# Miniprotein binders against q9h3h3, part 106

Target 1, 235 residues: q9h3h3
Amino acid sequence: EDGFTAEHLAAEAMAADMDPWLVFDARTTPATELDAWLAKYPPSQVTRYGDPGSPNSEPVGWIAVYGQGYSPNSGDVQGLQAAWEALQTSGRPITPGTLRQLAITHHVLSGKWLMHLAPGFKLDHAWAGIARAVVEGQLQVAKVSPRAKEGGRQVICVYTDDFTDRLGVLEADSAIRAAGIKCLLTYKPDVYTYLGIYRANRWHLCPTLYESRFQLGGSARGSRVLDRANNVELT
Below, E stands for the ipSAE of ESMFold2; O stands for the ipSAE of OpenDDE; V2 stands for 0.75 times the mean of E and O plus 0.25 times the DockQ between their complexes.

## First folded at step 9 (miniprotein)

Design p41 (at its last look DockQ between E and O 0.01; V2 from the best seeds 0.00; counts 0 for: pae O 6.4 > 1.5, placed apart)
Fold by ESMFold2, look of step 10:
Structure p41 (fold): chain B 235 residues (1-235), chain A 84 residues (1-84)
Amino acid sequence: as target 1 above (235 residues)
Amino acid sequence: SPEEIREEIEELLEKAMELLFEARKLFREGDPEKAKELLEEVLKLLEEAIRLAEKLGNERLLKRAELLIEWAEDLLRRLEELLK
């Protein structure tokens, strides 16, 4: 159930990709303007379709913050998808290793930490903390879904540029925790999303590489991170 | 005692993780020779952690040490390619 709910929210988020985004771009906008922007567009108030009384009059697919070092590069997604089709017909085994190699070969290396929060102050506070971390350079890029009409949970995505850079992925987790985030985080490479590979897939692949749980005290990183593929606790 | 050995393994693994993050930082900052020195130290710490975990028969700590060796060796391979 939980896997289906998360996949439904991910599919809705993908459908929103084509609508306009509200973006704070630190590459072109002074950092001193961030607090005013956050106050104008809290994710609990920005509506998906521009409802009356919203700060937005038009549909919004995502609210995003780009850091100074953000360099958009999706890689060779079309080549990746073609190679995936060829792999499926080849008779070769489909494993996490073959997915990793496809991602490397086609330079589709991005991934994201995900968190789900109910609309309200807690969501807006969490987003503000993440946005500040992005503008200050501890994180590269993040987005949050707008408020849906039915008022379900919203998602914050914190991107990393290379899921094979495992230490970089864990560094992002640490930065998220330093921003005051205490909820469960899960990490998913974008390659799984581009290929439509979800939790209940026919190949029994696990698209979640890591789970992070807040841990107070003892650890310099502030979290306990589980490597899902190896079932090994790293911190 | 077994408890003292377990605590030593955990200290080795924590130190190895700290040095891994430092080595990655040096790699990004363009100091590959210092990064390599740290990675060689990481591997020494992890080899000792494996030796102690095998002596203790602790499979959980052994698997953790082996995974971190894989991470260290991957970063070292990338670094050595850059130095060529």
Scores: ipSAE 0.437, ipTM 0.806, lowest interface PAE 2.3, mean pLDDT 87
Fold by ESMFold2-Fast, scan of step 9:
Structure p41 (fold): chain B 235 residues (1-235), chain A 84 residues (1-84)
Amino acid sequence: as target 1 above (235 residues)
Amino acid sequence: SPEEIREEIEELLEKAMELLFEARKLFREGDPEKAKELLEEVLKLLEEAIRLAEKLGNERLLKRAELLIEWAEDLLRRLEELLK
């Protein structure tokens, strides 16, 4: 987020990943149960640490929906971390291409479209649309952050299995737009998250690979997508 | 005119992108031979787009065409590995 340091963002992400998740798993749960689950756990009302009056009495790190075909594969994160240490020790330039190659070598390929929304009806409506798209098979998996005690924007993360499958990344963007989402989207590969690449990193890398902006008419895909690293409009 | 050449390049790039999505769909649906044929057509369209962008001196369109060639070559390589 704006105004946060890389250290703060990394600490928040680690704590959330370690706390329990609320999951709708379409691999084991009938799709007919989704609407009731969404009504029970609207992300604007689920609190990070279980406040009185919220749907949860215990801490919640993430609220997630797994698609019917979801098969998690985090790759070789240990090998990635060792290779990253070797790269830093080598003194060689650290570039998007170098990180892409490390990710491919160690099979750390997943990535995500990110959207940040204020707590409220628009967030809950956007999450419901994404969750339905996941359960219906247009998207693979998604999660949304719970509401922080002091407020602030919440994030919806929509995952793809392979960030090097660029057309697949763009198809996920199209599916997000088809679900009714109109806000700004940015795409970040998980390798960047594992290696602590956030805004203002030491290597001067853009922390996201793509940016998507909603557009009425014009492009057949309904969005304008920019490749951030190359500064090239794709759609 | 330079404007007509720019429009031609943009049309070539739009057609190439359309065929790239179709090739990926065929790849995923188990028709790699047809996907390969579409990718070969994509590379021809992008080669012409590069030629015109260089003549026009438009660095932005040139970079876009070069990036799409990289994408097409990546997908073609994956298809060739599958076809072994």
Scores: ipSAE 0.470, ipTM 0.810, lowest interface PAE 2.1, mean pLDDT 87
Fold by OpenDDE base, look of step 10:
Structure p41 (fold): chain B 235 residues (1-235), chain A 84 residues (1-84)
Amino acid sequence: as target 1 above (235 residues)
Amino acid sequence: SPEEIREEIEELLEKAMELLFEARKLFREGDPEKAKELLEEVLKLLEEAIRLAEKLGNERLLKRAELLIEWAEDLLRRLEELLK
């Protein structure tokens, strides 16, 4: 696992969120243009800083696809952060339940399925499947990281509106699997990102709420979803 | 010291990011004027961060500040277009 500290990954993710995005917006662009857009901007070739010979001349933070039902409501992230600082100062125990309540109180409910793939055909094919599922309305919004200069794995993020809606989270897993994705998926609430809760955090909180593993010949969904907090299989 | 300059740059970048998130929120909430004011403050913070990063010769921090400026300027352009 590349030695980027959780802070470096956070800073890079935040910087990436600030750079220009290559966006296909299904609300304004005909679905028939998706294939041409995917061909123009394959994630394995789009470079983070617009390297010579890349499809992008300018820096790109993310490549994203917005579905017809996409709404960019992020809730009260500032109020969430202030409440989190106050909570840390209070010395009260911090649990997954605490974070859930903070998220609900401040309406910061978005979360994402994450998959990590090496640059190349498999990544671009996975992204094309996800992008199509978003444009077809099976998923609301997704993004993929551009190719880093050092290489490494790229991440596809598939969002859900509410990490507390277990059914919605499971439906998104099913849609991702239906798009042909067979890799390991992990689900992370955005609140965990905003509060700097990464792997090996000082509170020993698991930043991943769910894991999805694809199974050949399993139940109707083709995946097993594990609740990491409770160590319970949901499917 | 070079270390104090580095810390100052990191603080400026952190504050700039916080204000950028706030500006985005205000823009989404339909308060473009306040969002514009915050973005103008962000640009000042980032200009100082760039100046310090150049002085320090820290390419990483410079690049981070430049990326934040590009975003702040893009948001500002979009806001100005809506306020026209």
Scores: ipSAE 0.025, ipTM 0.233, lowest interface PAE 6.4, mean pLDDT 83
ESMFold2 (binder alone), look of step 10: mean pLDDT 86; pTM 0.841

Design p42
Fold by ESMFold2-Fast, scan of step 9:
Structure p42 (fold): chain B 235 residues (1-235), chain A 84 residues (1-84)
Amino acid sequence: as target 1 above (235 residues)
Amino acid sequence: SPEEIREEIEELLEKAMELLFEARKLFREGDPEKAKELLEEVLKLLEEAIRLAEKLGNERLLKRAEFLIEWAEEMLRRLEELLK
């Protein structure tokens, strides 16, 4: 209907992952080509299912930029999913600690900073800043959703290798702020995404580990970061 | 004054964070011995921050220092295991 369930969100995510991606891969493409690529594929204009009037005539699931040092390591996702089914069948409590243990056991450690912006110049400008930070080596990899519906917000995802490496997560936040990003950021481990645990999940888990807010007037890092799980201000 | 103590705690926490990032960088670059030296310095800074935060009665700063000690101790344990 008009609301999203975890199942609906998981289905949409699966469809986007399966559809073609527009990728700028800095491992094989000169950095000098980035500005032209960004101008050709602004995320506010790229349509989810293709449109003769947009930059794409065919469906696009994600628009992504891979850094020079990017090395994909999604871990053992199949083993994670099998263990998750076993956990649900066992009747054991499903908690953040249990999910963290599953992620560590199966080496599914990546996570991401998320920002949601309305389609338009500000989205395209923010994405360009993130993309340049990735190509320049301050961030490893990022992606942005295409325009799916009128009035709907789009999401930029900036990935880190290991959500248990808390300093690495904070370094990514600092790099995002240095790229000129001023909006609210939230951090989510990919283990929650692979298992279909979103905002409105049936286990009432908060999948957001960190929240970052721009600090006007300047903290040393340019942001105030809160650890949501422990309710601790880190900066 | 209470304000001067607060500023001192904030400076200690800021320096501890800087050294934590540097220790992590050294660990990634394959210099675990120097990373361990920086982590030992981080622990000293955070212990002093805790002492001052308790004296000031500032629960928020105390909680931050205690949380950062957990990060430093976890990284130190990993480094000590690697060095064996």
Scores: ipSAE 0.044, ipTM 0.564, lowest interface PAE 7.0, mean pLDDT 84

Design p43
Fold by ESMFold2-Fast, scan of step 9:
Structure p43 (fold): chain B 235 residues (1-235), chain A 84 residues (1-84)
Amino acid sequence: as target 1 above (235 residues)
Amino acid sequence: SPEEIREEIEELLEKAMELLFEARKLFREGDPEKAKELLEEVLKLLEEAIRLAEKLGNEDLLKRAEYLIEWAEELLRRLEELLK
């Protein structure tokens, strides 16, 4: 936790999206090249703004892997943002339901499972597992943040194409667990990110829809999933 | 006993979840008729889970079973549109 406000987090997210990305694109690159690419660009060593001592001399916003069947569709983000401004000006209550409806209306349906890890071998190992699952077709797309100039934990984001497709969200969780990931996972719709709604937002909304905790013994899925929005334990 | 009923409900919910994933997989892989059969079985399992959860007086298990019915009904709706 760096004490950043929602405005600070939104500005940083925008800057990362606009800077160049390092991408392994399985739609155009043979899967056999993945291991060499992962060895060349371990996320614990790739620096956010470039450094002569790192794999990159130029800024890198994200390190990403696209699956063979991945078809990006961000929806109408511009229309979403315009509708959001109108909603704020209207004085109408801002609720999870209102945001969900805005997302549906503008086809901004993607979301992501998030995991935060300290820079080092464990982060690089976790990312390699996720990247292989993407290239093998168990996940659609994923990205990981580069090492920040000031330090701190890095984030791996594993995307699903529709946050309203609950089974699709849970399938992604299962694939992440099958890749060997044991840390806490949280799921956030991209609509919250595009609108700058983070944990300390002025509307006191919880941007996390699901939490996944690693568990052995009882469930074949390897995790317990909680629906935060409806306060329901799913597994 | 209450514990035996709880275990039965949890087993029904686990089986329903397993079949929901299988139905979704069959839907994606182009076997919508088999997917529909599994979803009908899911709804029967969840209906029994609701009956037992009401008898047990367990609001959390009841709520979870009702939530899973929403997922099964959504997938069934998509499937019926495809089959038209």
Scores: ipSAE 0.019, ipTM 0.516, lowest interface PAE 7.2, mean pLDDT 84

Design p44
Fold by ESMFold2-Fast, scan of step 9:
Structure p44 (fold): chain B 235 residues (1-235), chain A 84 residues (1-84)
Amino acid sequence: as target 1 above (235 residues)
Amino acid sequence: SPEEIREEIEELLEKAMELLFEARKLFREGDPEKAKELLEEVLKLLEEAIRLAEKLGNERLLKRAEMLIEWAEEFLRRLEELLK
């Protein structure tokens, strides 16, 4: 009611997961069809709840592209949630390390690079580059939010299998940069999303583990990646 | 007793949340029929939680149960449309 809470953000995420997704699945669809699909469903024009003037008349929760080798594994989210309740009542400190251990125990390891862009040509161009990288095998999975009624920024999520595998996280960053993306990127493990770790959380945790900034100049370096949890530069 | 009722509500809400997440996972994995079965179970658990929360007069637990039942009902409606 009075601003957005973790409960409100969780409800919005569930609503998006429940609504239909527009999916290009490279496991079952030839790569040659991607360009036509991207032209049909530019994220700046696909509306969250449908509109006669958009490509969709019905609600769309997410626009997604699955790579040829994509094999989804959400882990044991139920066990994670139960363990989180136990941790909160235990009196033990809640730290990035404690959450990492819960994630490992319950195999909730996936995470995502996030980029927020205003609706328009630059968003559609960035999404097309990401989608092509997924279909070509440099990235595994990505999704982009449809346009909200209010016209706020949209989010592109680029997933990796294991947030504790820093090499995998860095490889995804490199592939994003190679696709021509120059905006700020932040990396969030899905465990933080499931547990409601957002900005201004009760435990004063950084809501993201990694941050990537494009480096202009110096051809050997595409980006500077910071591990925010440990305050260590990875590149 | 009030404390026993509170504990029972917490257990019902915890079980409902676990099944809601499992239903979401099954839906994402392409099994809407199994997701629907779990959602029907979730609704039964949440209805009992609401009944107990009202009896106890615990506004926090009542609001939590009401929020979850709204999510479960919307999810069920969408799944039923998909399965037509």
Scores: ipSAE 0.000, ipTM 0.107, lowest interface PAE 17.7, mean pLDDT 82

Design p45
Fold by ESMFold2-Fast, scan of step 9:
Structure p45 (fold): chain B 235 residues (1-235), chain A 84 residues (1-84)
Amino acid sequence: as target 1 above (235 residues)
Amino acid sequence: SPEEIREEIEELLEKAMELLFEARKLFREGDPEKAKELLEEVLKLLEEAIRLAEKLGNERLLNVAEVLIEWAEELLRRLEELLK
């Protein structure tokens, strides 16, 4: 039993989404300004609630970079949550396939590659690589968490618009690796986040669909990807 | 040799994946006819990869090829619907 519940994790995520974000928006800002923005707001130094000596004096929920083609579409989240309540009450099995069908029905299709890194140079370097890939058009959008008060690991989220588009998910993995990222990556559909599917959920569902590990020796893709739902390795 | 067959399968899978990503990009950019041509080549590469993986008895490479062929067939279905 972990010390954090799905309810606690959902509350933290909601608070971060509601607080102000630091955004580099490539739809309206020249790419030439990115390096200065990255130097001003390294995620290892930006604090969650602001403090003297950090780049921010006020709370920051997320640090984000939007690509030129980024067009947000959250789908029908209210309909998804109503259907989820009905499913839980129905007694029908809760499986990855059932959740996939709810996501499709309600057009809640976005998902994200996650990487967790300790505050420091490696985090800032990884974020800079991801941010450049977004601005250059290899990725659509990405966010990184600010440094928490307790000093735990920070998370970089790299989004894709449709988790059912498996090739698009793998294309994003390749772009992340091409940006120089070598840490473990896991892929989570946003429907799981909206429904509170986290580590140690009561339905015993794996909270992620894919796992990507850096491949030594310089393969063209730079990684080995595991489909966790089907237990199948990709090269 | 088994090692040479493994290298051949890996080369076929890498090429199939590269073309599959290119076909998907062309589909997204509004060129479904070129995407379909590339996808037909992808399917041929994957069929050969499956044949060699079965001959080698390599379950991992066989599974990779089977997953990729499912993705290729899914994209092909979407393209054929669009091209009606």
Scores: ipSAE 0.000, ipTM 0.326, lowest interface PAE 13.5, mean pLDDT 82

Design p46
Fold by ESMFold2-Fast, scan of step 9:
Structure p46 (fold): chain B 235 residues (1-235), chain A 84 residues (1-84)
Amino acid sequence: as target 1 above (235 residues)
Amino acid sequence: SPEEIREEIEELLEKAMELMYEARKLFREGDPEKAKELLEEVLKLLEEAIRLAEKLGNERLLKRAEILIEWAEELLRRLEELLK
């Protein structure tokens, strides 16, 4: 039963990726226009399927900000999926290490820090901070979900280009904290998303690699980062 | 004291992380020889952290040091492949 929920979440994510996006692209748009764009499209008010009373009358899958140096590379997702099928039939153990090697082989290296916030001022303020960090070059790219018809928490995704570059992943966490973000963060490699690794997966894998918690007066980073798989604090 | 040894381990781990960030920066900026020198220093700091963590019997700090040494060794391996 939990498997059907995971399949539904995957289908919903795919639909959002295929629907139109509202994008601020710093590669082609002056940074001076960001504040007006953020005021026009606060994520707490942008609706998933459009509403005459919201900023959008048409469906919106994601609200995104692309950094000046952003260069998307999805890798070989088809080759990854074929290799995943072969791995499952091989009888070889399915572990974080095995999935990491599949991702490296097929160049599916991107990953993301996730934060879940209720619709409202705190979400809009957090997104504005992240968007400014992206446009200023401290982060590469980010997106936030629009508000669902039934409500519920929205997600901000802050991407890094290579999850195997562990120091780069931690630098992104530091930049998120420097942007004023104080909520819980978790890091998930996109390979896990493509292969359907969610909370209740059949392989009993932890669906995220890292967890970051804000810490007052702690390390210079402003956060405590935990390696989820090994259950070890890194900072 | 056990608490003083714990603090020494934490300082060694923090210094190792700082030097690993600097080594990564140098590697990305095209200064692999200096990056290698910093990584060799990182490995010495982490080996001392492991020795102290074993003496203290602190499995958590030991595991943290072991993870960081794997990171340093992987970065060093990538760097050595680039230098071929």
Scores: ipSAE 0.343, ipTM 0.754, lowest interface PAE 3.3, mean pLDDT 86

Design p47
Fold by ESMFold2-Fast, scan of step 9:
Structure p47 (fold): chain B 235 residues (1-235), chain A 84 residues (1-84)
Amino acid sequence: as target 1 above (235 residues)
Amino acid sequence: SPEEIREEIEELLEKAMELWLEARKLFREGDPEKAKELLEEVLKLLEEAIRLAEKLGNERLLKRAEILIEWAEELLRRLEELLK
């Protein structure tokens, strides 16, 4: 069942990436325009495939905010995929370490903190906080899914440029918490997404590297971060 | 018009995905012959979507159709092995 769901999610993810995006690009747009843009495109109201009653009449794959310093670099995804096939046929052990090395070799380093929220005020408020943090330079780039036709939770993705840079990943977590976010966060490298490795996979790999939980009276950072692979608390 | 053709392609792709999901469910539930019937319908819808997307010059819709064809062909290969 999870394999079936993973295939459906992969199809939807590809379609969303290829459909048009609504983008606030701080590299070319003054920060003063952000509040009006957020009011025009609240993620709880933007529909995935367009609707006369929503802000969009055409499909929208993602709603995104690019920071002033954002420089997209997906790396060599084709080389990564070819090397992954070679690894599978080589008989070498397939472990988180070997995937990490493939990602480094092919410069496929980005990753993201994920939060899932129901459509409504809390989602729109959380997204506005994240978007402001991006425009202010505390985060590099973020996106949020539009509302699905059948309903369901929406996802906010907050990207870091290098999943192997643990301190950078933790700094992004701190910025998310400083923006007022209190829900569970999970961190996933994009390399797993490009290779089609989801929760249920043949190699028993966990694509989630970190979890962040908000705690009153917890760490000085306002959250507790767990390294899922090694079962070690980082904060 | 180009707009009407785009909407037609999107409807074909949505229907193809719905039928592919149903075919996969039927395959799991032990009805491989019905699953194959649905997959043959999926492939017909996707062939039409590709033809229209190529004519429209829309790379996004073309790529979506190509991805769905790969998934339909993979499931069909498994069904043909089972039904041999």
Scores: ipSAE 0.000, ipTM 0.174, lowest interface PAE 15.7, mean pLDDT 81

Design p48
Fold by ESMFold2-Fast, scan of step 9:
Structure p48 (fold): chain B 235 residues (1-235), chain A 84 residues (1-84)
Amino acid sequence: as target 1 above (235 residues)
Amino acid sequence: SPEEIREEIEELLEKAMELLMEARKLFREGDPEKAKELLEEVLKLLEEAIRLAEKLGNERLLKRAEILIEWAEEWLRRLEELLK
C-alpha cells in the first residue's frame, strides 16, 4: 500500500542500532552529571545524521540512559530467527501463543513501553523525567530516537527485562506515570521487533500487548491499563 | 442487586492485584515463602470473583479474573521451582 513496508522499517531500525549511540551509563557515570548531559543532548535537537548546527556533527542512532542496576539479557536472537523461519515453513498456526513460546524457548524476553511525541519542549521534558527515573533506579533502561531529517514524531522506549513478567510490566507503567508522563503508552515485546512484525503484518498479529492511559483518580493507580488481546481492563 | 455484586467483584479484583504486586516484591526481597502465602490468598479472592462474575453473567469481569488467576499460577510455579 504505501511505500513503507516491513522490510523498509526493519532496515531503518537496523541502521539506527548500528550507528553510534549517545549513552549516559549510571553504572560508571556519577548521577550528578545527568542534568548537564540532558542539557547538552536534548532529543528534539539531536539530529539523526548529524549537522554542524546541532549538538552532534556525526550520525546518532539512539540516545540512551542505562540504570545502575541494569543487567541486559539479549537471549538467543539468532536461534529465534532460525526457529521463526522453520515455523513459517511448517503447518503449525502462527499465533501470539506460538510467538510467546518461541521467545521463551530462546530467552528473548525483553519488551518496552513506547510513547510517541512531536519534537519540542514536551518531548525533551518527558525524556528528562524518564532519564531521571532510570538514574534514580525506578526504571532499568530507556532510549529515545533522534530528530529525523523529514521530521515526524520521535519515540521514547522504556524497557523491561521480561515481558512474561506481567506484574513487572505494570510496575514500569506506574514508574513512568510517577515520572510525570501523561501521554498514551503502548507495550511491545522485543520478539516482535526482532522478527520484523509491525502494526501491519501478513499474519494479522497485534504486536502491542498493553495500552496505558493516564487517569486522574481511580483505584490504586494513576493509569488504566488495557490488555489489548483480550480487550480487558487490568487496572 | 447486580450493581452491588459488580462492586464486590471489582473490590475482590483490586485486592487481588494489590496482593499480586506485594507477592512479587516479597519474591524479589528474598522471601519466597511469604510470597507463596500471598499468592494462595490471591487465588482465594479470584475464585470468589469468578463465582460472582458467573452469577452476574459478566463475561468481561470473568475474563479479567481468569487472566489474574493465570498470572498467580505462573508465579506459584516460579516459586515452587525456586523452593525445590
Scores: ipSAE 0.140, ipTM 0.618, lowest interface PAE 5.8, mean pLDDT 85

Design p49
Fold by ESMFold2-Fast, scan of step 9:
Structure p49 (fold): chain B 235 residues (1-235), chain A 84 residues (1-84)
Amino acid sequence: as target 1 above (235 residues)
Amino acid sequence: SPEEIREEIEELLEKAMDLLFEARRLFREGDPEKAKELLEEVLKLLEEAIRLAEKLGNEELLKRAEILIEWAEELLRRLERLLK
C-alpha cells in the first residue's frame, strides 16, 4: 500500500526526466541573458504538457539553470540497484547508514534541497532568486517543475554534488537563504530517489536528511537546520 | 548556573561550526595545512562542549557535539588522504 504511492511518484519523475527541459546553461550562455530568459519562462506559466496559450506549446519536464562549473555525475546507478536488491535479501537492517555506504560505494552522491510553492508570483520570484544565485556561482545547479494540468504546488530543487559533504549541504542552505528564500526546505539525497524512498516507505526511514526553517537574527546563517535522523538541531 | 553552562556550550558549538565551514573552504581552496590547524581547534572546542554537556546532563547538546566531531573527523580523514 505504501509502495503504491512510491510507484506513482517514481513514474511521474521518470516521465518528467524523459520529456524536454528548458535550460539556461551558464557554461555556454552569457549571464546578461538570464533576466530575459526568466521573463520568457516563469515557472507559474510554463505548462507540463504544453498549451498554445502558455510560453510552451510542447511538453516540458523541468525548467533548469546550470552553473558555470556544472559537471553532472550520476555515479553507478545500475551497481547501486543491484547492491540494493542484495541488501534487501541479506536480512541486514536497512538504515540511513547502510544506504549512505551503498551510495558511497557506487558514487551516487548528489542530493537536493526541496521547496514547494503554489503557482504564482512568490514561486516565480523565488525561482528568479535561485537562478541568479546559480549563475553568480553561489549554487551549482537548480530546476523547477512546470505547472501541472491538475494544479497543485510546484517544486524547486537546488542540487549539491555530494550529500556526504555535510558542510557543503549547509552552505547551499545558507546560499538559498541569502537569495531571499524564507519557506521550509528539506534535503534529500538522490540515492533515496533512485531507491524509491518516499514518505511512508516500508523501511520506516525518514525520506529527507535535513529540514531548514528561516530564522532571521536567530542564527548567523539565517536558518535553523534540523538533522532529521537524529532529531538534533545543528544551527 | 545550568542556564549559564548551556549558553557556554551553545557558544562553543557555534564557534566550532563556524571554524568547520572555514576549514572546509580552506581545504577546497588549496590550503590544507591551515585547514588541518582549524580542525584541531574544532576538536578541542567540541571536547570541551561534550565535557560541559555531560556535566549538565543535556543529552541533546551532547548529541549535537558528537555529530560535529564525526563531521570534523571525516573532513580530517579526507584532508589526510590529500596530503599523502
Scores: ipSAE 0.301, ipTM 0.728, lowest interface PAE 4.0, mean pLDDT 86

